# VH-VL binders against q9p7v3, part 5

Target 1, 220 residues: q9p7v3
Amino acid sequence: MNKSIFIQLQDQIDKEHSIREKLTAEVDLLDEKLRVLQLLLANCEQNLENQEEILEALEIIKSKTRGLAELASNFPYYKYNGVWDRSIQKVVYLYLLASWTGRLDKSLRPTYSLLSLSEVGQILQVPVFPEESTFHLSIEQYLHAVLSLCSELARQSVNSVISGNYHIPFEALNTIQKVHSSFQVLSLKNDSLRRHFDGLKYDLKRSEDVVYDLRIHKLV
Short names: E, the ipSAE of ESMFold2; O, the ipSAE of OpenDDE; V2, 0.75 times the mean of E and O plus 0.25 times the DockQ between their complexes.

## First folded at step 1 (VH-VL)

Design F6 (framework fv_felzartamab)
Fold by ESMFold2-Fast, scan of step 1:
Structure F6 (fold): chain C 220 residues (1-220), chain A 121 residues (1-121), chain B 107 residues (1-107)
Amino acid sequence: as target 1 above (220 residues)
Amino acid sequence: QVQLVESGGGLVQPGGSLRLSCAASGFTFSSYAMNWVRQAPGKGLEWVSGISGSGGSTYYADSVKGRFTISRDNSKNTLYLQMNSLRAEDTAVYYCARDYEYSSGWYFDYWGQGTLVTVSS
Amino acid sequence: DIELTQPPSVSVAPGQTARISCSGDKLGDKYVYWYQQKPGQAPVLVIYQDSKRPSGIPERFSGSNSGNTATLTISGTQAEDEADYYCQAWDSSTAVVFGGGTKLTVL
């Protein structure tokens, strides 16, 4: 065994470790703001005071995501994407949730619909399907975010009934049913995504039970 | 290519009922919220009612709440407005208008040509 | 709860700048939309989200929104711009609200 080979390997290990540390630091900063936005959206009401805080958090997250993208573009995407993959899934998820609930802009108008992957990319000013393996939003990140949205909508359906809001459960059920039907025709090649999709059946059942209970009691 | 065509307007007596229809084409109807906006002769625009893309959420102006019902049939690409207990003050041209749902502020990017509803004895 | 107030009329000579105001309590906190309506025609969206112009709308149309007042500005006004103009906003308590309209006269 040539000793210079092991010296080269150590240099490579040290360099990669340094890069991962730098990327992890940026991800940690992004994660702090993602936690703030998640709490704001969980306590979401249609009022102007809370909306200003949400818009500020969305803009900060957009800025930090772009900062991460700039840093990450200096390094091989597939070697380091594991460092930010979960956090970027959460960025996409929170933008989907903000859009669905009407908190994405000053209008306070719920869309009750999904932003497409391309629309999210345009909003964040981050590439989708680039020709080079640079920082980009992936199909898998988007699909994980959509599934996370369905879980949150099922949770909010239960809470909205408790608060006397009976229309949210119907919009949530409609969204979850469409997502479930769409996933049925996809040929998923990713084990993590298949496992996440397996959870969708519980979100669908939970949402159905809420709506059916409302109809049985003639509240809708 | 987006087209909205209203129908069902006409002359009706006070206390009567009318059902308006709006046939939509050129876009995925179920992905957009839809609205009815009216305009009395020589007067301004007044929003009447709105409905989400799925039809699960409906909104009404206070002046029509309890008398008008908005609905949609996404399989037929058609929006409806059931108007009951009509008053002289409901006399107006009724416009069907598409709401831009994605990242929008409840604005109407496409309008039909309108259908006239006249409430008189 | 919010009420949008517009001047009933504005007059401008051809080639001059027309400014149409829309006032409401804390209107700068909301998105404002502007519609043009010519006699016998349906309204046409000319400005969305305070200042953005739809495809097909001439560059001479612009908008702003700050404090309590939104403004539609038409630079180099042409005879074809003669119409009624309506502002619109959304509010959580009232849903959609329109201003009373402004008749723009170009002569």
Scores: ipSAE 0.000, ipTM 0.417, lowest interface PAE 17.2, mean pLDDT 84

Design F7 (framework fv_felzartamab)
Fold by ESMFold2-Fast, scan of step 1:
Structure F7 (fold): chain C 220 residues (1-220), chain A 122 residues (1-122), chain B 107 residues (1-107)
Amino acid sequence: as target 1 above (220 residues)
Amino acid sequence: QVQLVESGGGLVQPGGSLRLSCAASGFTFSSYAMNWVRQAPGKGLEWVSGISGSGGSTYYADSVKGRFTISRDNSKNTLYLQMNSLRAEDTAVYYCARVGYDILTGYDFDYWGQGTLVTVSS
Amino acid sequence: DIELTQPPSVSVAPGQTARISCSGDKLGDKYVYWYQQKPGQAPVLVIYQDSKRPSGIPERFSGSNSGNTATLTISGTQAEDEADYYCQAWDSSTAVVFGGGTKLTVL
């Protein structure tokens, strides 16, 4: 009887929908905290008053990311990774930005450098070595996050000049140049990543123009 | 050790073309802006053209705009100057020079090549 | 559009102080760089950002820049310092501007 087959298929559909719904709910909660942290990191100003709020947001994002990883590890990674891929890219990006600007800890000391994929994995306490059905940070997620960082650093360089901060543009240029030269030796196999990388040349040009302008006007 | 070596200079007729090259070594070439500066026999230094580290921005002296093109190949650590529609007044020694973005160093034209002579005459 | 003016020549006796000026409108608002050029040789950076010396440049070389005039000072001038000296600044029009050069004679 065909009805028994339809009942079994409906059960599987319902189960998969329930899994996606549960994962989506966790991602939505993570996204709320990512929006908050992004606003707090919107400029390179050292504001001691909001540092505790930044640290709280970072810890909540870390906790939520680990909770998502634990939940997701019970299901096939490649079947459900589309639910969290963009949000995890943003998690990596904001941790890179917080580290670069000196907001990652109470020392308020900027690194002006990139956290490696392995270092991000250690901080978030999430695997970076892929296995079938194991939640992990991917190379593609990390590379997207690095490119997003370059765009944000170029943007903040322009805004730093407007507000009278002339140090940030030089550190940003150094970082963007390093990323650009590193990407030139990579063979990119992902269309989305290749398109994102195509934007890097504009970030590099914008950053170079800012530094040239500062030198011409004897501001550094 | 930073080294800059120019080549491609020579004798050329007015209206002719010539391409100069500058081979760079001893530093991360793509991180530094590069410039061409010329000096006519017995005269002073004159800036000709500049290019950013990425090659995304180029700059030219008014005297060479539309005739000269600066370019670079970061994979080969080489700077180029394509010179078209050459005139007698373009006769000069052409120097390759580095302009840094190094926060610690902070200086322009910190390294120069030995120059290559371009003579434009009939 | 700034124009940099240098004296065409300066003469000093060995061991005396040489001073080479570079003048331009509001030059003190810009960084000035100084280059030494000996006959048949490429220029060598001797002072950057008004007053700083590159590694390997003797301590007798110093620089200053205020108002409309930058000055290159060579204390205890030696015969080997005989050369042409050029000042340079960056213009707001993204142009590089060189002074006309000063011939330093040591006798």
Scores: ipSAE 0.000, ipTM 0.423, lowest interface PAE 15.4, mean pLDDT 83

Design F8 (framework fv_felzartamab)
Fold by ESMFold2-Fast, scan of step 1:
Structure F8 (fold): chain C 220 residues (1-220), chain A 123 residues (1-123), chain B 107 residues (1-107)
Amino acid sequence: as target 1 above (220 residues)
Amino acid sequence: QVQLVESGGGLVQPGGSLRLSCAASGFTFSSYAMNWVRQAPGKGLEWVSGISGSGGSTYYADSVKGRFTISRDNSKNTLYLQMNSLRAEDTAVYYCARDLYYDSSGYSPFDYWGQGTLVTVSS
Amino acid sequence: DIELTQPPSVSVAPGQTARISCSGDKLGDKYVYWYQQKPGQAPVLVIYQDSKRPSGIPERFSGSNSGNTATLTISGTQAEDEADYYCQAWDSSTAVVFGGGTKLTVL
């Protein structure tokens, strides 16, 4: 065969590898900040020092997500979105969690509700609709994030009882029930999303058990 | 393997013009953004200009905007810098540098540098 | 644009660890790259993306970047490491910015 053809193929391989390396580097920086924010949001207690760190982490994550979006817009979206898909799911999840728990802003007021996909896009300043195959938040990323939120709320319900907060289990159950009902009407075509959704029944049962135990013992 | 060779430097009087060339070999030239970075005698590195792989986008440092023009000829694997209205402060070794990443904007980090060509602006 | 500050000079004895700092506002939010330049030669990339080494760069070179300061570390410094070192910050939207350079002297 022609040596020039193999040189061209090697150049294409090198180009694609360089693009993935560049995107992976940006994702790695984002992941570092996501780990920090997740640790900061892992408890039900509120304090001013921790809140300032959370606000800083949220702003850094927003900035890094915007940077990734700008970089990724130079390359075919559907060819490379696998590089950032899991990390963007986590960005959405942590913003949903911060909003639900009241850590999204200086007010410290929990919403006990879900930000919509459009609201998350507005906050992050990232498109939420496919536009010329440019970087955007997908419906699948949002739904995975919502399911991750339910798992975390079920976990925090158990922990909040230990700390004497009996309101969180009630709000968590309400949120998980609404998510469960909403997913029941969806016709899911994605295997990964269906598998993730299959886990929701355990989060629902865990949350129910906490609330029912509190009611039996007259603690709430 | 990868080689970048600059040429066209020399002595020129203030207000004069000079055209630098950078001959590239050992890689697919059109797949990389290219840059000019200069270094005044005994001073640090200063980015001057960048150009995308296709040549469709060009970028300039504020100090050279309106006076310098970057261009490339992908059929000849050659990068150019047209320098007009030269000033004493433009005296420097001019390096040709390749962007580290494919299809970058032309002001990314650099992996390969040429040996440089000296431009002296003096009466 | 971010401004990068480096110490103008650093001295180290052979075999000891040299540390060269690069400081800038929120530099930890950007990638930092390090170049080595020997007299009369072109710069050579020695660290990319804060901490990674290009092929052919000795293992004694390492990097870090956190908060406002990035650091190039040369462990077991050799005479051949004597050079000027430049840091560069990069993000997806900012023009190229270099530090002022640090002259490393191996005594």
Scores: ipSAE 0.000, ipTM 0.417, lowest interface PAE 19.8, mean pLDDT 84

Design F9 (framework fv_felzartamab)
Fold by ESMFold2-Fast, scan of step 1:
Structure F9 (fold): chain C 220 residues (1-220), chain A 118 residues (1-118), chain B 107 residues (1-107)
Amino acid sequence: as target 1 above (220 residues)
Amino acid sequence: QVQLVESGGGLVQPGGSLRLSCAASGFTFSDYYMNWVRQAPGKGLEWVSGISSSGSYTYYADSVKGRFTISRDNSKNTLYLQMNSLRAEDTAVYYCARDSYGDYFDYWGQGTLVTVSS
Amino acid sequence: DIELTQPPSVSVAPGQTARISCSGDNIGSYYVYWYQQKPGQAPVLVIYDDSDRPSGIPERFSGSNSGNTATLTISGTQAEDEADYYCQSYDSSGYAVFGGGTKLTVL
């Protein structure tokens, strides 16, 4: 093999590695803040003590997401999107959860409502629906986030009953049912998304069982 | 005994076309990258074009890009160079040269002269 | 991006050592190849991969490549070595690049 061709390939590998390292460093910082926000949103039950921390964390996440978008726009989207895809899914998920639990401005969206992809894009000030290959929120990222929301809502429904809050299970079931019905009309080409969607039936059943138990005991 | 024999050279008017051929023998033609290298009268060597073993990848010098097309027929052990929109500066002896993955030119044909003049 | 510069001519007496340089920025990081061309004939590969000789090339031909300069050395130069010599390497895109050539005169 030709040494000059090998040296050229090594230079290209080193350049791509450097780009991935820069992007990964930015993603790691974002992930730290996502972990903090997720802990703050662990219960659907309103906790006013955490409201300021939640709003601060959301603002930091928004800022860091926009910074990542700006950095990433300098490089080919489809070559490097794997570096940030999972973290951006989590950004969307946590914004959906914060909105659903009424932690965002209620004048914009009522509690227990689902933000659309376009609305998340507007809130984060990040493009949706690609214009060329620029950085954007993808349909797949949004759909993964919605499915993650349903799993979390089913989990919190069980916990809310223990705490004596019987309203959350009904709202969770309503949301999960609407998501399930909406997914039925989609033709999914992404294997990861299809596997994630397959899990929704268990979240739906768990949510239904909670509501059924409440009705039998006449708590509703 | 590797042998490369070029043909198709001649006199052509500016703006005209010409097709060069290189007949290969003595080796497994389909295993090798092939190149065209030219030399203007009294001047040095200039790489013109290269083609991968399968013919799936082609490469061109900036001076000929969009005008010349390299191709090969592995079933006939033959390399081709289709030259269109010829210019006076394309006047040169055109050599067929064998290499492996673009490493170096280990065997050269005798060359075929292309003259572009009015 | 690499451009290869050779002296246009080198003269040597029979039996003496001829040295032909090929200069390019950071050329020592790339393989260099050397071709001999006699009047009216096709080029012949005399050195590949900086310093290796093809079968049939006399031992008196040797090569080196470091830093910004590659060198073709012909020890005990014979009259039959009189020819044009070209160095060749690759640019950053993988395209072959030739030096301008050096005419070796043996007097």
Scores: ipSAE 0.000, ipTM 0.378, lowest interface PAE 22.9, mean pLDDT 83

Design O10 (framework fv_ofatumumab; at its last look DockQ between E and O 0.03; V2 from the best seeds 0.00; counts 0 for: pae E 23.2 > 2, off the site)
Fold by OpenDDE, look of step 2:
Structure O10 (fold): chain C 220 residues (1-220), chain A 119 residues (1-119), chain B 107 residues (1-107)
Amino acid sequence: as target 1 above (220 residues)
Amino acid sequence: EVQLVESGGGLVQPGRSLRLSCAASGFTFDDYAMHWVRQAPGKGLEWVSTISWNSGSIGYADSVKGRFTISRDNAKKSLYLQMNSLRAEDTALYYCAKHEYGDSWFDPWGQGTTVTVSS
Amino acid sequence: EIVLTQSPATLSLSPGERATLSCRASQSVSDYLAWYQQKPGQAPRLLIYDASNRATGIPARFSGSGSGTDFTLTISSLEPEDFAVYYCQQYSNWPYTFGQGTRLEIK
């Protein structure tokens, strides 16, 4: 029995494990920063006192994302993307949210609008449509992020009413409606996306209910 | 200590070929992308080529595309540059450089090997 | 490709003086810019990465600033060993490109 075959296999296993560990380490650092930004963006209300912190957090996340991209570019995307998919999805989500809420100073879109995948890529300075073998923001990541945004907007729309920001529910509803319409024309083959899209219907209903309640109570 | 040592330079006539080598030590070679950068006499720096750790990703400057081939042997901790169809404008000091972990700048650089293309 | 233009081409100063070197990009490179120092007969040495981060072992008198298209390398008080050629390099997009260099010479 040629023991060399197993040694080679073990070497390969060790190599892959090492790569995953390195990538995971970077992702963990990124995730820490994402938590900070998520807390800062917990409300749609513009807080000038927190704006500097938000911008700083965005810049840090951009830097960390770019760092991850550079590292990941050395390895096959399809082999290791499971390590960062969730985190990158969250990156995109938070940038969408920051832009939507007008917290992103260099936003390519007006407040209460949705950044495109290309625009997010440009802002983050990360490729969006390269060869599949290289690191990039994927369409799936973007679509998940958009759905996450809609969920968050539905949630924050309720909170905004409590805070007296009655315009937010209308903008949220408008965005969710547009997203819903857009997704209907997509041929979603991904089971995860399909499941989340079903969640979007619920978010849309919630958002509609908030707006209708505001109208009934003559608050708007 | 990270060390890069280039070799293989020399005087050649136009149209000829050379193969440059870069011997790496002091780091895990197969974890990093490697680069070639050249500097013509009295001129600035010019990026030539890049290769990822497993050779899965390769890039070339337009000036050398189709003529130069970058490769590596991770077992030997060596980087190579096969230069074919050499031109006078290829005359330069050729540096190998290490890709910094997670970053795309060059650090450190080798001492370089001189390539002179002249009739 | 992204073109980096350095200015001035030559800077003549005395030891102890402040040096300010400029690097301008033809398009935004965000903060993905590095500065290198090259002395005669030596390989380039990394000074600054990500526009403003000093590399390991680089003296505090070296600093980088800027973002987007305009970048500056500053040497607060020149030492005799600082007289060399300085290059900026962008790594925002392929192909990677360098500035043409600024020669810092003794006045």
Scores: ipSAE 0.000, ipTM 0.503, lowest interface PAE 13.9, mean pLDDT 90
Fold by ESMFold2, look of step 2:
Formats: C-alpha cells, structure tokens, sequence
Structure O10 (fold): chain C 220 residues (1-220), chain A 119 residues (1-119), chain B 107 residues (1-107)
C-alpha cells in the first residue's frame, strides 16, 4: 500500500474542513448585516428618516456578498454552496424588497415592480448563469426570494392602511397575484421550493382581505 | 498578489549545514501544504519535500531523507528547510511552492535561492 | 517511483506551427498530471492541471489531453514567446516526479 496517497487524502479532508469554516465565518458576518437591513425595510413605509441607513446597509451587503463570491470562487461550487444558500436567498429577497418599496438606489425597475434574476445579478455584480460551475445566484434562490417578498408585501399591506397610503395594498395584491399565476405553470421538483410556494395562498388571502376591506369602506 | 520569497542560500563546504527560509504573503498560509523543489544547474526539476498545513504529514525525496528537515511557522507565514550533511549533488536552485488543494499542483513558485556545495 | 518520460527531447519549429509534446508515465497516474513552462532565469509557470484544464490566464492555444500513462500538450499556433522548456509533473503519489523536459526552440 502507498501511504503517500493516504497523506494526500488526509490533507484534502483537513482542507475541506478549513474551507467550510472560512466560508461559514464570512456567511455569519453577512447574516449580521442582513438582519440590520431586514429590520430597516420592515418599517420603511412608516419611517421616512431611515433612507441613509438603508443605503448604507445595502452597500455593506453588496460588498460582503462580492467578498463571499470571491472567496467561494476558489472552491468547487456544488461541494460548498449549501453553506451560503439561505443567506444569498435573503440577499436577493432584501434587494427585491428595497427595489419594490422605492428604497434601492439605481434600481432597474420603478417602485412596485419586480426585479428579474438577471437584474439582481447586475445590481450585485454577481454571476447568474456562469459558463462554469462557480459562485452565482441560482434560480432556486431567486424563486425563494420572490416568495419571501410576497409574504412581506402581504404583511406591509396590512400595515400601510395606518399610514394612509391606500394604493400600496392594491400594488401588493397585483404583485402577489402575478407571482401566484407565474408559479402555477412551473414544474417544481425541489421539495423545499414546492412547500414554500404552497404557502403563498395564505399571503394572497391576506392581501385580498385588505383590499376587500378598503373597497367595502370606500377608502379607494 | 501571492508572493513567495526564498532566502538563506550560499556557498558551503560538503558536510556543512544551511537553513533555507521562504516568506509567504498574499494568501492564508495556514490553509496550504508547502513544497521545496530544486533544480541543479542545467538540469530538470526534482521534488525535495512536502509539509501539510499543520505539519502533521511530511514527505521527503529518498535523496535527502535523514539529512533534510522541512518545517513551518504559521504565525510567521514562513516555510523552512534545514539541510544537514550537504553533498555536492545538493547544489541547486531551491524553490518553495504552494500546494493547491483539490488539484494538488504547484502554483505559485518562488524565484528560488541558490545553494552551492563545493570544496 | 513513477518515471515520466517526455518526448521529443528537443522540438524545432517556426512561429505559427502546431507543437505536440508527449509525456509517458511508467504507471497510471489517472489524470493527476500538470504541465509547466520555464524560461531562462524564471520559475516554472503552470499551464495545464489535471491533464486537460488550462490554468487561469493561459491562452486557449495551449491544450492538454490524456489519462493514465499517455499525455499530450498541444500548442495550436506557436507564438514567439512559446519557445521555452516544458515539463510534465505527476502528483498521484510521493515522490512527486517531473519529466526531464522538452525544449521547444525556433527552427
């Protein structure tokens, strides 16, 4: 038996553990900043003074996402992509939300519109469909982010009535309806994505109820 | 930029010792195995030694086994080669090189330090 | 020890021609084979790893092929800067070994 082969394999095992620890540390730092932005955007309709904080958080998240992408590009994508998958879903989701609410500088879409996967990739300067299996925003990450956006739009639709902005519930309903219709034609093979989509009906119902209440009370 | 700088070469008599150093920068030194490779004047390349990232695995070419000792100091980002009982055939340009995990080739290489063993 | 034998020892060609360099291993190294270029006074430069993958920044005119014991480096259209010594290296087992080199020179 050639013990040199075992030494090479042991070195590779140790390297893989070290790589996962480095990637996890970067993801943890990114997650800290994602939580800050999520809190800022959760009440952005009611807090007009936080725009500078939102823009700072967006730039920090973009910088950390690019840093993670650069680190991850040194390693096989499919071996390690599970480390950052949910955090990148949240990055995409928060950029979709910032764009929809009119809080994203240099958005490629007007307020109340949905960015495409390609447009998110352009804004973050991260690949979407790379020639090689390298770090990129995946279709599944984007689809999860769109569904998470719908949940947040339904929640903000409920809250927007207090601020007197009665067109937001209608714009939220329009967006959720379009997402629901578009997802119905997809063949979802991913169990996690299918379960996430199955829950969209509750967000749709919540958004419909807000619009119904506004119509009954002749507020719109 | 990844940079490897060798030092400690010189002219020595047979039977004497030298210690080579390689200073590393531009990458996380602690994560990589490191190598020494030598090239005798007008000749090809010869692998000398390898040390894993934590010094737990060490290999030597048969031609140097028992005479040379590879070591590293991860806090100083430095690789060393202690060369004892030097012989004329050890005369060469000595390179340090970085191991690339997952693929196991040598990239990058330093510029080398010259060791001349003669009486 | 795995012996790598390169052929030819010297290859004389003109710019624009196709170069074919061979490396033969004494036993299988699977695809754990790299190709390096070395010019006088310089450290070796990685061209090809895992038999067929170009290293970052290496022009498309360089290609590698082979598996097991027979490997080939091809330069599809020689440029003046390609005239150098080329080494193959196996990293399947210790001791890691290099071929003796092929010198590619201007005819």
Amino acid sequence: as target 1 above (220 residues)
Amino acid sequence: EVQLVESGGGLVQPGRSLRLSCAASGFTFDDYAMHWVRQAPGKGLEWVSTISWNSGSIGYADSVKGRFTISRDNAKKSLYLQMNSLRAEDTALYYCAKHEYGDSWFDPWGQGTTVTVSS
Amino acid sequence: EIVLTQSPATLSLSPGERATLSCRASQSVSDYLAWYQQKPGQAPRLLIYDASNRATGIPARFSGSGSGTDFTLTISSLEPEDFAVYYCQQYSNWPYTFGQGTRLEIK
Scores: ipSAE 0.000, ipTM 0.372, lowest interface PAE 23.2, mean pLDDT 85
Fold by ESMFold2-Fast, scan of step 1:
Structure O10 (fold): chain C 220 residues (1-220), chain A 119 residues (1-119), chain B 107 residues (1-107)
Amino acid sequence: as target 1 above (220 residues)
Amino acid sequence: EVQLVESGGGLVQPGRSLRLSCAASGFTFDDYAMHWVRQAPGKGLEWVSTISWNSGSIGYADSVKGRFTISRDNAKKSLYLQMNSLRAEDTALYYCAKHEYGDSWFDPWGQGTTVTVSS
Amino acid sequence: EIVLTQSPATLSLSPGERATLSCRASQSVSDYLAWYQQKPGQAPRLLIYDASNRATGIPARFSGSGSGTDFTLTISSLEPEDFAVYYCQQYSNWPYTFGQGTRLEIK
């Protein structure tokens, strides 16, 4: 009878809703820790009084990301990846920022340099370029994170001058220039990513203006 | 010990001018942006003006724009607020405050200097 | 100018309760937002800067969150000394502006 078909459809709807709820709950827990880490990384100055809190937050984020990856691997990637995409972009971004500011383990990368996509994957113990459609860090997530980093570095350059730190604007400009140059050789096929990249010219200009002002005043 | 000492307040007639000063000590004055914030009797805080470390960036509240001028002398470690065309509405306690972003924090604001605009 | 609207205007709670104070901006201020506490007869005290960073010496019970236009100051468990007036302030665009304040009073 027709009733059996509709009962099966309702069961499928309930099952998919239950899966999205479970994934959303894990993402919400991750987002809580991302907010804490972003709070701790808001200043690029080398202030060691919160270093232990930063390392603890990074470890919790790594643990939560791996937990999400394990849960998500039980379900179709393309059906549910929208639930975690933005949060995983944020994970990558904050690890890039922590590394650049010298707050992450400096043995991985020198201060004021970028972690590669493969290095982020290694740190988080999450696949990159997998053989099958499993939970993984995407190229698009990494590129969005790099562009977000450039915006944050331009912002922190302005703030560091106000606080009397003249080294940070120089290093930020160097990083943004290298990112801008590298993006120029990429063929971007994702509209969202291309729009994000179009914003990079403003971060570059902002950073250039800060360094130019410092050079005129002979502070760098 | 960080110190911010405001001076120059007083009783003044509407339409006249007054100049406030803030003397800074105990920190590297020329590394920090500085603010003037006021508080009318029984009311809330109103940001008045800010000036960056090198005077390259200056801002004013709409209520004082065109009438007040903020300036600083880094050699003298002093902040100033030139107040022209004073109105009764400018009556307030005027605070000098230093500002720093990130994991740096604002010092306790100075004790303030009282400006009363009345006939 | 960017207008900051704080709500509620007055919040009546008892010690030990959780306080949640809101600040809404008329346009995006990114994370260039600070929170201040002012007790009668005293200069304002910085609590939070860059939306979510606790200032030096500020107890862990104070936390800030939000970005863009919607911001929240949370006091997880009120102490008697926390009953004061709280102001938010943006420094994203000039002119800089303060919210009108939220008065936290004993119930």
Scores: ipSAE 0.000, ipTM 0.352, lowest interface PAE 20.5, mean pLDDT 81
ESMFold2 (binder alone), look of step 2: mean pLDDT 91; pTM 0.917

Design O11 (framework fv_ofatumumab)
Fold by ESMFold2-Fast, scan of step 1:
Structure O11 (fold): chain C 220 residues (1-220), chain A 120 residues (1-120), chain B 107 residues (1-107)
Amino acid sequence: as target 1 above (220 residues)
Amino acid sequence: EVQLVESGGGLVQPGRSLRLSCAASGFTFDDYAMHWVRQAPGKGLEWVSTISWNSGSIGYADSVKGRFTISRDNAKKSLYLQMNSLRAEDTALYYCAKEGSYYDEYFDYWGQGTTVTVSS
Amino acid sequence: EIVLTQSPATLSLSPGERATLSCRASQSVSDYLAWYQQKPGQAPRLLIYDASNRATGIPARFSGSGSGTDFTLTISSLEPEDFAVYYCQQYSNWPYTFGQGTRLEIK
């Protein structure tokens, strides 16, 4: 009749394991589509042939993110957010990249700027400033995504020079410099975020080196 | 093609000093953080120290703080570990390791290690 | 510091069997976890990074999963060369820490 303390602990372990498995399954489905979109966005040049595929991938990712949010809303946010945290960081990152490069909509016009956290939340139809511990886009997820964007822009700067596109390196440097300056005024409390921010120095150096080389060779 | 070659290990008495070196090749050395990781005989891995690409950030394990000094020479593509006031518990195989990514500090390449034995 | 606890300490299996190795963190490390293989007399070799990404040149039979505090390394069908010591490592917080290791030995 009465459960021992150990049986009650085993029940709790089993319940938490079941919840993590359900959340992980949804995250795996999202991650598959994130990998597809990342490959499509890897080319800095606009290719009209793949734009419809990019728009389709963005819509699928938005739909799967909302599905994950609905599932996650049934469980304690702070207990299980580790299961989806990195995947949601990547969702935000890819939307930032699509916007910056001009792939977010049919206009094909690069913004060369950052979507705000609130703007990303509106696009994904996910809360950003909740009243309770409900599924939402966090400040930390957004900041990680911005740092990931800078790394990708530094990489694309090198590749754009190889392909003969000299304006991308200047826009990338401007974006990375702005992000670097903005992060320096922030008091970062998260060790993971501080470590990621330390990587920004490498992206800044790489972007500066690319632009410096262009100026020395009079391609400015 | 990436190679890390450690040297400078040996037998040393407690309280004395030893300097380890790591020669790097096959990658752009000045773009990566570098690490020292040690392994005592028959034991597991213990992170010892890290140094960022420009020497602007340096960290040490509590067990070695105040006794060990990490440094690098980007022109020579070399990493160093100056070990002072050596203790018996510092006896280990010392590995030089390279940062795997600019934003993630896992270790994608390791040297073969150099043995440090502290014994009376 | 974040403590990583690996289980079991020793796992005895035969070639062709499935191996499942666990790593638990004392607090969340998100996905900032790597797995290494070490054979006697050799330096550690990176297998998995970011919890689930296979390193270059690592056979498809190796896979990683998990996030937060609970992580698993799976070897779907053991080959003779897979019998080694496996370590997990977190790079979420300073100081960086390793698990104590799991020894995979032949039955």
Scores: ipSAE 0.000, ipTM 0.435, lowest interface PAE 15.1, mean pLDDT 85

